# VH-VL binders against Late embryogenesis abundant protein 31 (RAB28): the designs that were tried, part 30

Target 1, 262 residues: Late embryogenesis abundant protein 31 (RAB28), of Arabidopsis thaliana (Mouse-ear cress) (q9lj97)
Amino acid sequence: MSQEEQPKRPQEPVTYGDVFEVSGELADKPIAPEDANMMQAAETRVFGHTQKGGAAAVMQSAATANKRGGFVHPGDTTDLAAERGVTVAQTDVPGARVTTEFVGGQVVGQYVEPRPVATAAAMEAEVVGLSLQSAITIGEALEATVQTAGNKPVDQSDAAAIQAAEVRACGTNVIAPGGIAASAQSAANHNATIDRDEDKIKLIDVLAGATGKLAADKAVTRQDAEGVVSAELRNNPNLSTHPGGVAASITAAARLNERADI
Short names: E, the ipSAE of ESMFold2; O, the ipSAE of OpenDDE; V2, 0.75 times the mean of E and O plus 0.25 times the DockQ between their complexes.

## First folded at step 20 (VH-VL)

Design S5 (from N3 with heavy chain D54S S56K; framework fv_masavibart; at its last look DockQ between E and O 0.20; V2 from the best seeds 0.00; counts 0 for: pae E 3.6 > 2, placed apart)
Fold by OpenDDE, look of step 20:
Structure S5 (fold): chain C 262 residues (1-262), chain A 119 residues (1-119), chain B 110 residues (1-110)
Amino acid sequence: as target 1 above (262 residues)
Amino acid sequence: QVQLVESGGGVVQPGRSLRLSCAASGYTFSRYAMYWVRQAPGKGLEWVAVISYSGKNTYYADSVKGRFTISRDNSKNTLYLQMNSLRTEDTAVYYCARHSRWGTYMDYWGQGTLVTVSS
Amino acid sequence: QSALTQPASVSGSPGQSITISCTGTSSDVGGSNSVSWYQQHPGKAPKLMIYEVSNRPYGVSNRFSGSKSGNTASLTISGLQSEDEADYYCSSWAGSNNYVFGGGTKLTVL
């Protein structure tokens, strides 16, 4: 009579921190069934279906385990999820679409979908259309970053990129007190002392109204973009630029200006 | 928040003139090219005109060329369409639309204003 | 100015995928990457759904996708929903200093 090893009742609940790279109070919260349901609904709304192996699926598995362990009950929701919501948001960035999944304001999933780049021939055909507008400035590109990455906590790579952008906009290597570079650096330093992402300073807090915060501004060039990209990369342990981030926005601006022959 | 609000529509007789306005807010108006697009009742969208950010360059559809004038006052954040020698076929809802800074498309539209040309 | 050619109407059931074509010439759809798609509900202003052939604006569902082959651009709507019932217009730069819309397509969700 093979003693069917009764599946060992989990001794501990599956928490958000066990399955996601989250911090603070959320990390210690057991995943609840309604949290998973909310994520499933959000994924379905955005993708048209739930993502295989995505956040919703992971949450459902965890919630099921927690129910079996008696740690959560049907209909339960995590207070943070109830208060701050479970959301899936898509942001278009140059060359890609970024979908980010949030629980209580913290990222639990992120997907990047590449978008096709226009051909050289097509770009030339659009010169007239592009010539209808002024060249995109560094300040404008920085402001545009708010639309693509406004809710991102400011880190050292962001600060470095913003500093590089300001230097190039103003033509000086001197960081102005109270300037956007100084603000970004302060934000990055502050954020390094904060455990909860929801309490961190975001890019929107720094880059909103960037055109008015710069002592000088200029049209973005390819060289400017290269400089900003380099700055971001050097200060990112992953040696990558953030999709829709500062370097990405400046790069997009440079490309557009080149296409318009501005 | 970007807002475009058209005004100046109404009922006019053929051969008369009408001036439409589009009030822009929520962004730096002077940095963006602007469009007029119209839609006859029960019909599709028709491009009317475009004006560059500075107002220096204007282009028109053949159907309105010589009769309509697109202009702008950047100090007032306002786009205009002067319509002269109006015809019955000019009857339409007129939309103002913003040219995106990040491509060759219209990213924001107003609610439109109705122009009716009838005898 | 000849309008880009669209089917007058298309229909589909909820959950299905439909495609709307937009046919032009080498001087517009085929010669430019400026093809855009707009959605218009009755009595409402047009809304940008796709720009530069295949790019979605912020806030537009990934159920909407765009492509181009030769002189024909296509809008595909997957997982069709009742709210997708609307008129759809393609547009493109048509040569030098000219902009053109398609004739529009009425999408009915059955």
Scores: ipSAE 0.577, ipTM 0.807, lowest interface PAE 0.8, mean pLDDT 89
Fold by ESMFold2, look of step 20:
Structure S5 (fold): chain C 262 residues (1-262), chain A 119 residues (1-119), chain B 110 residues (1-110)
Amino acid sequence: as target 1 above (262 residues)
Amino acid sequence: QVQLVESGGGVVQPGRSLRLSCAASGYTFSRYAMYWVRQAPGKGLEWVAVISYSGKNTYYADSVKGRFTISRDNSKNTLYLQMNSLRTEDTAVYYCARHSRWGTYMDYWGQGTLVTVSS
Amino acid sequence: QSALTQPASVSGSPGQSITISCTGTSSDVGGSNSVSWYQQHPGKAPKLMIYEVSNRPYGVSNRFSGSKSGNTASLTISGLQSEDEADYYCSSWAGSNNYVFGGGTKLTVL
């Protein structure tokens, strides 16, 4: 007699929105097998291995379930992952190395580099040092980028990140005529026509004195950092952030502010 | 441009008191912790004290604890060091310095003011 | 409570590399990222050269580099020049409520 199984009740595909805090078109996309392979390769390139319980592992599990359900085929890639890529980028900031994982330009994972072995006394000293200071503002984080990337020529990704930061600091969707975002956009446009880097306008030329140039300012939050990271990433041809750049400085400020709150 | 200018140094007898000031400009003083660091003639640097941005938290080197008081007036952008019961070993150039926003190190220094404690 | 230990002096010829050591404990060097290095010319205020072990402030030459291994931090100056002749201090925010400097190292450029 026949041992054929009964038809299974149809299952919904596992989407990016089911497993990650993402939005827009990506949130409704089924996780595809090649997306997971791309993330595994990217994690291995950066870490030397796949992170246990990390984005690649979650994507592999979801892609396997989607294959079993017939929602995707081996070798499938979502259009957003194929067009915008799957990226693992490291960003160096004062005091930390931040690793951010992206699919289609959206953050699906973020890690802070583990510190070397620390004693209780050294950890207490760090906490006391953080308690000496007020919260770091968006303007202060923009100025700090001069120290870490001041000689970098301004490009479109920098201009986008600076605009996102200024909009969040000032609470307005318009670029102030004498503001930092306007200067950064002009610099990026100018630099696009220049061949030699020594002739290009640099981040220091735009960001020096940022706290005095902003119409308003505020303490950096995690949401601010996520917004600035997204802006820098979406406007970089390689869909990555710049080491020591604007997003890196804003992220470092957000992390320090969170740590000081406790 | 960040500028820190110390004043109030001079020659004083042991057991007396002296008050140092540090005038700050070129940045939002009230957002930064501040330090005093001293250097005896021909010797190395010695941390003296630190005060938090609001003035609420203060910490002192053991050599000055109980005798020196660090304070600040954020409305006047001024840091102070009250030095009581002075000893000959307190003879030094006294620097004020600004705490970095990003960690426990000093990113800007004043030029110092000389305190000489002798009979 | 213990000061950070530096050699009293170091010398080198122009164009060579030299390294200045700063030895502490697991509380102030080994387990801490708060190690900094300051340069001081005679009669001048100290200047920050390296912060958080290995970072250079904007405007500091890349000839200066910092590192640590175990309880010893190191400042390396490559391509030694006459203007590098100065006193160098390491520091750390070590232990609760205590900022500590090393004893200083006089660098002589021969």
Scores: ipSAE 0.318, ipTM 0.643, lowest interface PAE 3.6, mean pLDDT 84
ESMFold2 (binder alone), look of step 20: mean pLDDT 91; pTM 0.935

Design S6 (from N3 with heavy chain R98K, light chain Y58W; framework fv_masavibart; at its last look DockQ between E and O 0.29; V2 from the best seeds 0.00; counts 0 for: pae E 8.3 > 2)
Fold by ESMFold2, look of step 20:
Structure S6 (fold): chain C 262 residues (1-262), chain A 119 residues (1-119), chain B 110 residues (1-110)
Amino acid sequence: as target 1 above (262 residues)
Amino acid sequence: QVQLVESGGGVVQPGRSLRLSCAASGYTFSRYAMYWVRQAPGKGLEWVAVISYDGSNTYYADSVKGRFTISRDNSKNTLYLQMNSLRTEDTAVYYCAKHSRWGTYMDYWGQGTLVTVSS
Amino acid sequence: QSALTQPASVSGSPGQSITISCTGTSSDVGGSNSVSWYQQHPGKAPKLMIYEVSNRPWGVSNRFSGSKSGNTASLTISGLQSEDEADYYCSSWAGSNNYVFGGGTKLTVL
């Protein structure tokens, strides 16, 4: 009788690459039950609940299917998730709040809550009569990154983005000794020899006070943003930019400057 | 590193004048509005004045209007408060603070300078 | 009425959560996103803790959160620690072209 038949099981494991836009070794890993439990805990810590249809829910569904298929067992954890963690972080950038979810150091989910900063800032500036009639500078955009990603360890993609920004701000291809780019490159090199993130040099250590550390500064343009984005992309193994990172802040500043309401 | 350093506080008699200064560094001073906020000993914060980035707009609390003048020199990265006709009730720690880029709030504050008005 | 009303004091034990209220009008709280919260330890300058009602600047613990309901903004501190003992001020740009602080709330951690 059909009541006695076992339900059809998945014939292949559900991997991170099947359900998320990830690459490399992680993309081939079956989603494990403890990975999903860690994401659920992280989402609950940040939001107070697990998000319906979010990364934790997708991971739980995939892990359940993998358990039914015999590809994983309860308590299993993917080696990359065990070594590098499962994290949910919220950051603020100009015009948005960004929630980013990570497994093994790779983004598995990103949620952008648009906050129309132009309306709020313009209304408040009009009321107080304190509107800024000048554009946001490269230094100011770099300092905004401290607010959104200041605790991020400096890596080579950050250093490349910061160098592109400083070169454009100062109008020179020569890296000044003791400049922000030099500090970022030194931090990235240092961090490459360190395994524990808590011991790494962070973006705040390099970018805090950027407007005072730059030899010169300028308004952010679309061309500046494209150059900084290109540098960050080219130097990230995932071929992506960091949410709330250097390129994101420079791009947001360029867009605000082009709209002429700041 | 944004840094704001107030100076010019001291002890003065009622009816006299003082000029406070606030030296700014670590950001593009000429792009931001600046505030003075005071705090009488053991009391809460009281907004005193604000000046726009280019100096063209100023606003004052009613308690100081006509007696105090906020000004700035963008070439020297310095904010000023000229305090005339001082009264005992003006005794306070005076802070300068930087307007944020993104909204109407004060993201960086100085350490304050004490003004004491007494006979 | 541009005054922002806060309780004079609040207390809690380590590990508890507490909420500090800031009540104003529709022009300074209800219809505005300009509400901010500042922490001040004795003898020190105020420090920004929350801006635009609910946003946390970098370096501020996620134990601090802000919210708004009607004409009342709230600062909530979870997992109280002795270092949280301080004065807390809300602020807003009032509709009559003046900036206003609340009267301040002294938090005592028992």
Scores: ipSAE 0.012, ipTM 0.486, lowest interface PAE 8.3, mean pLDDT 81
Fold by OpenDDE, look of step 20:
Structure S6 (fold): chain C 262 residues (1-262), chain A 119 residues (1-119), chain B 110 residues (1-110)
Amino acid sequence: as target 1 above (262 residues)
Amino acid sequence: QVQLVESGGGVVQPGRSLRLSCAASGYTFSRYAMYWVRQAPGKGLEWVAVISYDGSNTYYADSVKGRFTISRDNSKNTLYLQMNSLRTEDTAVYYCAKHSRWGTYMDYWGQGTLVTVSS
Amino acid sequence: QSALTQPASVSGSPGQSITISCTGTSSDVGGSNSVSWYQQHPGKAPKLMIYEVSNRPWGVSNRFSGSKSGNTASLTISGLQSEDEADYYCSSWAGSNNYVFGGGTKLTVL
């Protein structure tokens, strides 16, 4: 009588922290079936289907394991997911569509979809269209960030990126009192003392009217973008740039300017 | 807020000329290309012309080429359309539209001005 | 310049999803990512709804979405509302420095 080794019941539940780069209370929460269902629904709504290997799939697998282990029951939902929601949001940035997946306000997935490469004819048409415009300036790129990330609380990486942008725009390393870089740094410092994101200073508060706040402005170059990206990365513990953020906007501007010159 | 206001429309006889204006405000006019688009009564939209931000480049639809001239005065934040040798088929609401900074599309439109060409 | 091809009319009931097609050639819709969609209510100026095939301007409802396959772009309106009743035009840059509009589609909400 071959003792069918009963699959060893997982001794511990699969938590959000086990599968995602999340922190705080959420990291210790077992993934619940309804959480996974909500993510699946959200992905389906945004993508038309669930992403293979995406957050929904991972959550479903975890939830299933947790059910088998008796850690969660059908119909269970995590309190944080129930209170703050499970959401999938898409943001269009120049050259890409960024999809971000959230559980309880924390990012659990991010996808960047490049815009389809235009055919040669399409490229020509685009070049013509772009050539009708003046070159995009650093100030304009900063203002554009308001449209893509205006509600983001200002952090040190944002401040660093904005400072880098201002330095390049003005050709000076001197931070002007009352300038956009100083404002951003102040905001970042302030926000570090605030617990609730709702009470934090947002990028819109800093970058609105950026073209008028700069002492000087210039067309964005690839080198400018690289400098700003570097600044943002060095000051981000995650070593990443924010989708639709300052570095992303400057990079998009640089790319457009380069394309227009072709 | 971006505003575009067309003017200069009216009733004219065939063969006559008319000049349309579009006053722009709420943005740096001199940095953006501008369009004229028209719509005949009960018909669809038809592209008429485009002018670059600095006025150095202009393109026209075949239907108006040689008769219409698009121009701009950046000091006055004004776009113009000089229409010569007008025809009955030129009867339309004429819209000015702003070129987007981030692509090849029109992000803002005026309310339009009616041009009627009739004998 | 030959207009992009759109159906003359489409209709749907409130809450339904409808799709408007825009068919061009490899020199415009198929060859360019410059496809845009405009909404026009009677007696009003056109409003930008979609740009570069699938991007929504700020303030445009997420009920509007755009896609492209081959030489055909599509505008989808989900959760149809009475306020969506309007004419819809696609547009694209085309080869030879031309800009072209579709013939327009009248959307009726039943």
Scores: ipSAE 0.562, ipTM 0.793, lowest interface PAE 1.0, mean pLDDT 90
ESMFold2 (binder alone), look of step 20: mean pLDDT 91; pTM 0.928

## First folded at step 21 (VH-VL; framework fv_masavibart)

Design T1 (from S1 with light chain N55Y; at its last look DockQ between E and O 0.14; V2 from the best seeds 0.00; counts 0 for: pae E 2.04 > 2, placed apart)
Fold by ESMFold2, look of step 21:
Structure T1 (fold): chain C 262 residues (1-262), chain A 120 residues (1-120), chain B 110 residues (1-110)
Amino acid sequence: as target 1 above (262 residues)
Amino acid sequence: QVQLVESGGGVVQPGRSLRLSCAASGYTFSRYAMYWVRQAPGKGLEWVAVISYDGSNTYYADSVKGRFTISRDNSKNTLYLQMNSLRTEDTAVYYCARHSRWLGTYMDYWGQGTLVTVSS
Amino acid sequence: QSALTQPASVSGSPGQSITISCTGTSSDVGGSNSVSWYQQHPGKAPKLMIYEVSYRPYGVSNRFSGSKSGNTASLTISGLQSEDEADYYCSSWAGSNNYVFGGGTKLTVL
């Protein structure tokens, strides 16, 4: 009647901060089984399958370890995931679709699905198109939102997205008093007291001429897009991004720049 | 706001030359590729040429290659089309148009056009 | 691989939805997202209505929408109005040093 060796159990729960680049309250939360199930369902809805080595797989592995260690139980969900959601947003860009995954308003995964370039002729056309352009800057992407959402009333999620974009363009977390972020926040605050949409300040009123209003500017990167998307989502009561909005425009610019080897 | 104004059109005999201009305002001209597109009377649109933002790359329709030259002067915010060895089939309204910088390859703003008539 | 093919004309009654097709190849429609649509009223410059297959520029009515299936792109106009009567062109940056327009479609509102 010999004793069987027992597998090692975790002495502490696996938290979101242990496996993802997240911060704040979420970073300390144990990954729960229902959180993982919600992400798996979201990935299956969006991709038709779960992503190999992606957020759902990581969350399931962490939740399994946490169950084995007694830190969570089947059916448990993290309060932040239940309240703020386990969500997936898709942003269409030239040549690709960017899918961003969130838990509690923070990015836990980002995937780029290339739209196929099916022939050498199609590839040649894209190369020619890219040779015509310079790298798109954050200011230019903000201006481009006027074309896709200029008539949208400014809300808090827009202001947060614009602030994230401006601080990345300028390389500082200090909001310039006459800058675009300051104007967007003022517009969002004003609009919160206004009932009629026609009386509200619109994105065009804030974003027109953005390139000339920024203290500094730079080419849009993928990391810039991730930050702006996260800001827009975290500050939207619906826990979503706006179609054709600030985050969408920044993500499109980042993808175009990647195709131009910038 | 973006404005594009073409000029330099007129009546000219076959075999002669003409230079079109397109004055741009309301945006940073030097960051955008630009097009020329033409439309013969009663006909559809025909692409003529495109020039990159810095002028380093140009592409032409086969029908004008070797005869037309697209160019730009970014210090004057002006696009040009030099049309040599003109033929009667070059008779058209010539539009300049701005290439979008983002969200794909399209012409987001157009001028009102200038008429070129090549007639004996 | 060649010019984009559009029907020569389409017609519809006020309030109806109509669709204009634009058929190309895998190099200009099927394999890329570069399809755009332009509206042109008589004597006027073309106006961009749809870019990148399905996006609508600022100031264009949401009655206009675009889509793509295989090598065919489509422009759909819902709630047809008399001011929609115009010529419509699709376009794409096709490979081989060539930006192409479709032949144009005359929309008549009856």
Scores: ipSAE 0.325, ipTM 0.617, lowest interface PAE 2.0, mean pLDDT 83
Fold by OpenDDE, look of step 21:
Structure T1 (fold): chain C 262 residues (1-262), chain A 120 residues (1-120), chain B 110 residues (1-110)
Amino acid sequence: as target 1 above (262 residues)
Amino acid sequence: QVQLVESGGGVVQPGRSLRLSCAASGYTFSRYAMYWVRQAPGKGLEWVAVISYDGSNTYYADSVKGRFTISRDNSKNTLYLQMNSLRTEDTAVYYCARHSRWLGTYMDYWGQGTLVTVSS
Amino acid sequence: QSALTQPASVSGSPGQSITISCTGTSSDVGGSNSVSWYQQHPGKAPKLMIYEVSYRPYGVSNRFSGSKSGNTASLTISGLQSEDEADYYCSSWAGSNNYVFGGGTKLTVL
């Protein structure tokens, strides 16, 4: 009589914090079946299908485990998910598409799909673009970052990148007391004292209206992008740039300007 | 939110002139090139003209060259199409469209169009 | 300028995959990667669906895909839905100063 080892009922529920890099109240919440269903629906709406190994799949597995453990019931939803929603958002930047998945306003997944700039299209766009397009400025790129990473808490790497961008835009190493760099640094410092991401200052709070916050502005160059990327990397313990973040936006702008021969 | 609203359409006789307007809002108008595209009733899309962000460059379809003039007033966030020597074949819904700065040379936002009817 | 050549109509059942072709010349589709596709529902403005042959703008379903071979570009719609019923237009730059649309294809979902 092979004692079918009854799958040991998980003694504890699988929480959002167990499977995702989330904080605050959400981190301690068991993943509920309706949360997973909402994510599945959101992924399907955006991608046309659920992502293999994506947030929806992970949430479904967790919810299933939680049901087996009796921690959640069919039809259950997490209050944060119910109140703030489960969403999947995509943003196109030059050279990439960034997809971000949210539960209750917190990022649970992010995907960057590179989109190579076709050289031929670049050349043709160059001829047409040179005559039609204005160069994308550093301020514009910073504002664009709000669309791709607006809900990201400001950290030191962001602040460094924004400072580098401002320096490049203004041609001065002096940080203006009321400038965007100063604001970003203040936000980063403040956020370091806050435990809950939901209470932290976000990039949208700093970068909204960035073109109006800069004392001067200029077209983004490759050199500008390299400088901003370097600043972000140096101040990120992971030595990486945030997808759709400040450095990414500036880089995208630089590429676009190059295509337009601007 | 980006909005484009065309106006100025109507019924005119051949040989007459008409000026279309496109009011833009929700973005920095002066930074974007703009297009006019038309669609005859029951027919396909036809490119008409494009103007650069600062108005320094304009290009026209052969079918309208010498008759139509695309222009813009960035202080008013308005695109214009001056149509002279109108012909019956110019009868169409005229759309204004924004040039995508981020995606390349494509039309990412469109107005709802304004109908121009040229008839005797 | 002669419009790019598209089939007048295509049809498919829900869940099926359909392809719309766009044939040009070496001076437009074949010579440029600027091929784009627009969707237009009756009485509505066109919507950009594909740019640079194969890329989708924000908010466009991944059911829409684009490709090009030689002088022919293709739009493929997988998992056909009723809402996909519309007119589809390809477009391309034809040289530095000319933009051309295809004749349009009416897609019917059966």
Scores: ipSAE 0.329, ipTM 0.680, lowest interface PAE 1.7, mean pLDDT 87
ESMFold2 (binder alone), look of step 21: mean pLDDT 90; pTM 0.928

